Miniprotein binders against Protein Hikeshi (HIKESHI). Designs and how they scored, part 1

Every score and structure here is a prediction.

Target 1, 195 residues: Protein Hikeshi (HIKESHI), of Homo sapiens (Human) (q53ft3)
Amino acid sequence: MFGCLVAGRLVQTAAQQVAEDKFVFDLPDYESINHVVVFMLGTIPFPEGMGGSVYFSYPDSNGMPVWQLLGFVTNGKPSAIFKISGLKSGEGSQHPFGAMNIVRTPSVAQIGISVELLDSMAQQTPVGNAAVSSVDSFTQFTQKMLDNFYNFASSFAVSQAQMTPSPSEMFIPANVVLKWYENFQRRLAQNPLFW
Positions, changes and structure headers below are counted from each chain's first letter, unless a header gives other numbers.
ipSAE, averaged over its two directions, is called F for ESMFold2-Fast, E for ESMFold2 and O for OpenDDE. V2 adds 0.75 times the mean of E and O to 0.25 times the DockQ between the complexes of E and O.
Where letters were taken out, [cut] stands.
The coordinates of atoms that the task and the answers printed are left out; those that the model quotes come from them. Centres of patches stay.

## First folded at step 6 (miniprotein)

Design a1 (from t3 with R4L)
Fold by ESMFold2-Fast, scan of step 6:
Structure a1 (fold): chain B 195 residues (1-195), chain A 117 residues (1-117)
Amino acid sequence: as target 1 above (195 residues)
Amino acid sequence: TAELLERWAKLLYEKGRLERAAEFLKYALELDPSNWEAYYELGEVYRRLGDLEKAKEAFEKAIELNPDSARAWYGLARVLEEMGRTEEALEAYKKAYELDPENEEIKKELERLEKEL
């Protein structure tokens, strides 16, 4: 249902489900990560009136996770770019992952997604510097890459919808996502300005 | 996946969105028609909606796939009783009790119905 992308790494599309409403992606070597993109695959929509709260977690000096609210994804806004470089030693925020008693290695962080009511999400405040609002070269690149993916995915979905009676459901095989990423990366290497 | 659709249906059920929960359970069953637990959950959704005929069919399908499920037999018994099919309800309660004799709720309902007959 969700994907997680970091520049220079393979896209992750298989979140670990840790509760009925909670999903997690592992981010090894997180010290080198400045931005993370979280997006919905378009295969399974959120139930009406619900969305996803996106959290970032890193291990403290004792290996215990510190959770911070980054923002939200919804059916109406299915992707978001978050800056995490300033959050690796910040304070924790209110979070629904308190029941997870997992001690982690110092180099592995996590992105957590909690499915919540939209009304509940509206009352929560993300960490102030997590959302990306300024446009720079890296942000432009990430936005173009995400746009390219959604254009590719929607094109594929149209083809599939024409052959099946359930066009409200879009199933994107994992290999298709990987093939798109490799194709985009290859094209960018050949001509960095093609975006 | 079918599992994700079933999980979303449970969240909808907990929030009282019963018709939407039924829709998601049907989609989960379209992907995995052997999931007896999803049929059981669909039976509970229909019972709460008051569609006793559909609830009965869903519980019967759950039992067809897993005849050892005490809770599926219990669900069937409750729906049959609500439909006024008392003799069939009694047999279903007895089967549920045989499968889970330590369940106080099943035992209580069985004893209540036996006393009424």
Scores: ipSAE 0.000, ipTM 0.218, lowest interface PAE 14.0, mean pLDDT 72

Design a13 (from t3 with R17K R20Y)
Fold by ESMFold2-Fast, scan of step 6:
Structure a13 (fold): chain B 195 residues (1-195), chain A 117 residues (1-117)
Amino acid sequence: as target 1 above (195 residues)
Amino acid sequence: TAERLERWAKLLYEKGKLEYAAEFLKYALELDPSNWEAYYELGEVYRRLGDLEKAKEAFEKAIELNPDSARAWYGLARVLEEMGRTEEALEAYKKAYELDPENEEIKKELERLEKEL
């Protein structure tokens, strides 16, 4: 249902479902990650009045997860780019010498997606520095790429279903998805300065 | 709960997004494979999509899990009739009527089909 992307890494499209309305992606070596992209794959839309709340979790000093609300994805805005560098343990986002502080052994962080009522989501406030401004070239480029993919995937799936008299299952061809991801990864590699 | 996925499927069904309704019902059934109501709803989705064989299989599974469901037997009857399996449809309508004799819709369809045979 969802995808998670970090520049320079393989895109993840197989979230672990931990409840009927909750999905998780693992982020190993999260201390090296500045931005995370979360997007809908386009095969299944949210029902009317529903959306996804996006959370970031990292282990505290006792190994317990600390969850932070990053933002939301909806049918109308099916992708979002989040800055997590300021949320990591052991570093301050406003100090250029944050790396001079005591560094703790890195662990696996997680991105969590909770499917919720839009009314409930409207009552929640994301962490103030997680949302990325559109003035960032990387953010603008990535948002356009994700919008293009989502529109293509959704349009293709709907078109195929409409053309088939008795469709038994709706699928986006794996080869098309793989070709798009390869192209996306290649473009990110060519433009690392936009990160 | 699995009930939430089922509720979402119903909303998608009412909006005419039948393929997505079917996918949500399949997810609900992965979580609770004993949910005969979800199989019934999946049958209705496939019937509206025109996939009569899958609709028949879904209704039969609903009946296997709850043989006392008048609406599941009624759904099976309608699909069998649409498939041209008229005698089997008649038996399924009779079974639905026996389980819910006060249901005027089932009674009318049974009487209609009996007159046409």
Scores: ipSAE 0.000, ipTM 0.124, lowest interface PAE 18.2, mean pLDDT 70

Design a14 (from t3 with F24I Y27R)
Fold by ESMFold2-Fast, scan of step 6:
Structure a14 (fold): chain B 195 residues (1-195), chain A 117 residues (1-117)
Amino acid sequence: as target 1 above (195 residues)
Amino acid sequence: TAERLERWAKLLYEKGRLERAAEILKRALELDPSNWEAYYELGEVYRRLGDLEKAKEAFEKAIELNPDSARAWYGLARVLEEMGRTEEALEAYKKAYELDPENEEIKKELERLEKEL
């Protein structure tokens, strides 16, 4: 249902489901990461009245996970860019992830998505410096994200043409990805801060 | 809230994620144990999973909370019939028909079973 992108890396579209309402992406070599993008895939929307709270987790000096709330994604705002470089030495925020991965591999961080009621999300406060505030950097990173995702989708479509779809896997049709890319580009051109 | 969890479970059911749908419906019922519709949906999930005993229990709970629900009686009738409990299924189909006499699907199933007995 979700994707995760780091500038210059291949997009991830296969989150690990760790609970009914919780999904996780691994971010190896997280010390080199400054920004992450979390977005919804066009195939499955959130149910009415629900959205996703986005968390960032990194291992502290004892290997214990530290979780911080970055922000939210919803059907009305299905993509968000987060700056994580300033968060790697801070205190954890309130989070719904328990003692998941009690001892973590060094250098591997995680993005967590918790599917929650919109009313519950409205009562939560993200870490103050997680959201990208610069219009110029936001626009440039968004363009790179769209290019990387489109390139991945194109290569995926070519590879899939030679494979029989598996019933245990979710496939994103190439035309759906292309429509998402075109709609996002159009909306971004009209209002760089629309999401 | 319970209503929004129920909505999410319905989406999971439509996508064929039956075990997950059951778990979310049970969470919705923990928050609102009077929600007969959630018990009805849980019955449909268990019926598709082939757990006929749990499906029967869920439909019976839905009926306990709302005995006027034609679809809950219809669900009970279908699962009883799948269990081979034909006479009990017939009684449940009759009750569903009484509650929704304009429903052609219920009428058709009732008439079919009556002719087979």
Scores: ipSAE 0.000, ipTM 0.084, lowest interface PAE 23.0, mean pLDDT 71

Design a15 (from t3 with R20W F24M)
Fold by ESMFold2-Fast, scan of step 6:
Structure a15 (fold): chain B 195 residues (1-195), chain A 117 residues (1-117)
Amino acid sequence: as target 1 above (195 residues)
Amino acid sequence: TAERLERWAKLLYEKGRLEWAAEMLKYALELDPSNWEAYYELGEVYRRLGDLEKAKEAFEKAIELNPDSARAWYGLARVLEEMGRTEEALEAYKKAYELDPENEEIKKELERLEKEL
């Protein structure tokens, strides 16, 4: 349904469904992660009036999750880039994962996606330091991420072609990834601040 | 993958998340267009959503792929009846009964509609 890309790592396309409307990606060794990209599959759009709220969670000093709202993905904006390097000691935000007390390994963080009504999403405020706001930071990150994403998308496509597909796993088609890259690059050429 | 999507669609259907169930079933059918059971389930979802035209199309596709499915014929009959196409509904109920004569639900609906005509 969703994909998650971290600079320098293999793309993840198999989200864990933890509730009817909630999906998570595990991020091991999260202390070394600066940016994360979340995107949608082209073959399953959100129903009209719905979208996805994107959350980041890391374990606190006693192994309990601390959830923070990063932003949103919708049919009109099916991908987003988030800076998470400054969030590991921040305050927790209001989140739909409130009843989940998952104690896991201290070095593993999660990206959570909650499918919600657009009206409900419009009333939520993402944490202030997740968005890329500086021109210099945006340009450098975008160039590095596009190069890294394309290289990893190509590597992923080759690796997946060599593996017997698991019937219980969902994988994003390679053409969807390439189309995203082309569309993003075209927009960047026309307006570097289109995000 | 297709089986997983169909399983999730059933869960969403049971919880009343009908629009999401329809999207999951559509994707399952994109991966396996020969799955008549998924078309049948899509028909049930559209019928609950009140989109009788789409429900009819989905049941007809299920029947095209598996004309021996009593439940697909039953689903078609129910939709045709809701659309006011009573004569066509009666024929579909008869076909469903012929395919599964031990099904008491199908028998009761057939007998009910025959009495009303």
Scores: ipSAE 0.000, ipTM 0.144, lowest interface PAE 16.5, mean pLDDT 71

Design a16 (from t3 with E23R Y27K)
Fold by ESMFold2-Fast, scan of step 6:
Structure a16 (fold): chain B 195 residues (1-195), chain A 117 residues (1-117)
Amino acid sequence: as target 1 above (195 residues)
Amino acid sequence: TAERLERWAKLLYEKGRLERAARFLKKALELDPSNWEAYYELGEVYRRLGDLEKAKEAFEKAIELNPDSARAWYGLARVLEEMGRTEEALEAYKKAYELDPENEEIKKELERLEKEL
């Protein structure tokens, strides 16, 4: 239901489901990452009155995860760009991922998404400066990420025409990615800061 | 995927968002029409909404795909009873019991309805 995109890396569309309402993406070599895009895959909306709280986790000196709230995604705001550079030495915030306190490798971070009531999300405070607010940086980064996603989706559409009878991979339907791309472009044209 | 839609429907059902749950289950079934468990879940959603005719149709589809599902027969029996179709409900309860004879809930409902007839 979710995707995770980092400049210069393969887009991730298969989140690890940890609970009915919790999803995780692994970010290896996170020291080199400045921005992360989290987005919904398009055809499956959140239940009415619900949204996703987006968390970032990195291992501390003892290998214990330190979770920080970055922001939110909702049906009205189905994608968000987060700046994670500068967050890698802070202390943790309140988080719903306590059961996931497993010692991690020093260079692997995680993006966590927790599906929560919108009213509950309104009472939470994201860490400062995680959301991208600069128009120039946001527009340039967003356009590059959007192009990267569309190129990836187009590759899927081409490969489906050439597929063997027993493919081992899951494929995203071409119409799903086209719908997401068009909706995202429309929203961006109306308000570049709609997330 | 169909599995994601079904998982979202289950979450919606648990939160009492029944109409949304039904929409998600219908979408899941458009992608995978052979999923008898999704039809069973759709039946439970419609029963809670009070749409007994749609609940009956969903349970019947679940049974068509998996006639050995005791819970699907039990769901059909319960909705038929709520509709006042008592003789048909009795037959469905008997079938559910035959498929899962160690289920005390099914046994109690069958015995209750037999005494009331």
Scores: ipSAE 0.000, ipTM 0.159, lowest interface PAE 14.7, mean pLDDT 72

Design a2 (from t3 with R4M E14K)
Fold by ESMFold2-Fast, scan of step 6:
Structure a2 (fold): chain B 195 residues (1-195), chain A 117 residues (1-117)
Amino acid sequence: as target 1 above (195 residues)
Amino acid sequence: TAEMLERWAKLLYKKGRLERAAEFLKYALELDPSNWEAYYELGEVYRRLGDLEKAKEAFEKAIELNPDSARAWYGLARVLEEMGRTEEALEAYKKAYELDPENEEIKKELERLEKEL
């Protein structure tokens, strides 16, 4: 349901589910990360009246996770950019991940997403200046990703349609999606700003 | 994934958001139509909504995919009884009991209905 992107790294689209309403992405070598993008994959929306609270966790000197609220993603705002560089030595926030408070590797941080009621989310205050209002930059990124995917998929679909013509019927094979992702990640690794 | 959609539906069900729970279970079943547990859960959602015909259809689908599920037969029996289809309900309760004879709740409901006939 969720994706997580860090400049210069492979995009993550498979969050680890740790509870019915809680999802986690691992961020190794987090000291080198300045910004994290969290977004919904768009396949299935949140239930009506619900959204996702986005948390950042890093291990303290004892290896225990320190959770901080970064912000939110909702059906109305399905993506957000967060600045985490200033948070790595900060104080912990109130968080719903209590049962997951286990000792972690010192260099591995986590992004946590908790599915919560919108009313509950409205009463919470994210850590100051974590959210980045970069609508233009993120819009460009999203458009670039979408264009790249559609161009790749359309090329394949056209060749298939020519073999089995049907006016209303269309399919995008799963392997085309996987191949697009592989090509996109390869290009992103070669030049993180190609998009 | 289909499993995520099913888990969200369960969360919605616990919070009383029954119509939305049904929608998410339907999405999960479109992605994985072999998931008998999701059909069972959809049956429970429709039963609570009072849509007994849709509940019956969902439980029947769950049984078609997993005929050894005592809870699916139990769910079907309860819906059939609520619909006034007492003879069919009795047969479904008997089947549920045969599949899970240690279940005291199923046994009590079966005995209750047998006394009423």
Scores: ipSAE 0.000, ipTM 0.213, lowest interface PAE 12.7, mean pLDDT 72

Design a3 (from t3 with R4F E14R)
Fold by ESMFold2-Fast, scan of step 6:
Structure a3 (fold): chain B 195 residues (1-195), chain A 117 residues (1-117)
Amino acid sequence: as target 1 above (195 residues)
Amino acid sequence: TAEFLERWAKLLYRKGRLERAAEFLKYALELDPSNWEAYYELGEVYRRLGDLEKAKEAFEKAIELNPDSARAWYGLARVLEEMGRTEEALEAYKKAYELDPENEEIKKELERLEKEL
């Protein structure tokens, strides 16, 4: 029902369901990640009055997981771009005795999505600076690409789900992602301004 | 995913979003058509919507998949009674009571309807 994209890496469309309302994506080598994109696949919309709270988890200086609220995805805004580079342990250089030689293990972070009531989400404050500014040309382009992918994937997924129901999980075949990518690249080459 | 869809439907049901609850239960049943509990829940949703014929069909499907479900028979009895099909309701209440004789609610409704006939 959700996807996760990191620039320069393969898109993830199979979240691990860890509870009835909670989904997780693993982010290996997270120290090299600046931005993460979270989006809905379009197969199943949120129930009215509900949305997804997006969290980021990283190991702190003691190796303990720390969860931070990045923001939200909803039916009206099914994709969001988050900057996580400033959220990594020690990145803020907050004190003079910052641990310059500390080696962290593991090097795997997580994106968590919790399905929650919109009323509850409205009372929560995301960590500062995580959401990417809309004036950024990169976010404008990325948002257009995600919208295009979401619409393409959701149309295909609905057709597949109607004809051949999945026994336990909603999914999008890899060849559909490849087909979308090829079509988008071809259109971009023909008219770079179409997006 | 079917389990998640059912939980979402239950939340929508509790909030009075009945049409949406029915939609998500139908999604869950497309993924797992053998889930008698989802049919039972769909019956409760349709009953609250006032669509008694659809409620009846859903409870009948639940019973077809699990004829030992006292609550599915109870749901059928209640919707039949609301439809004015009193004799059929009585038989369904009797079946529900036989399957769960310690359930005071079922016993009370059965005794009430028997006195009215």
Scores: ipSAE 0.000, ipTM 0.204, lowest interface PAE 14.1, mean pLDDT 71

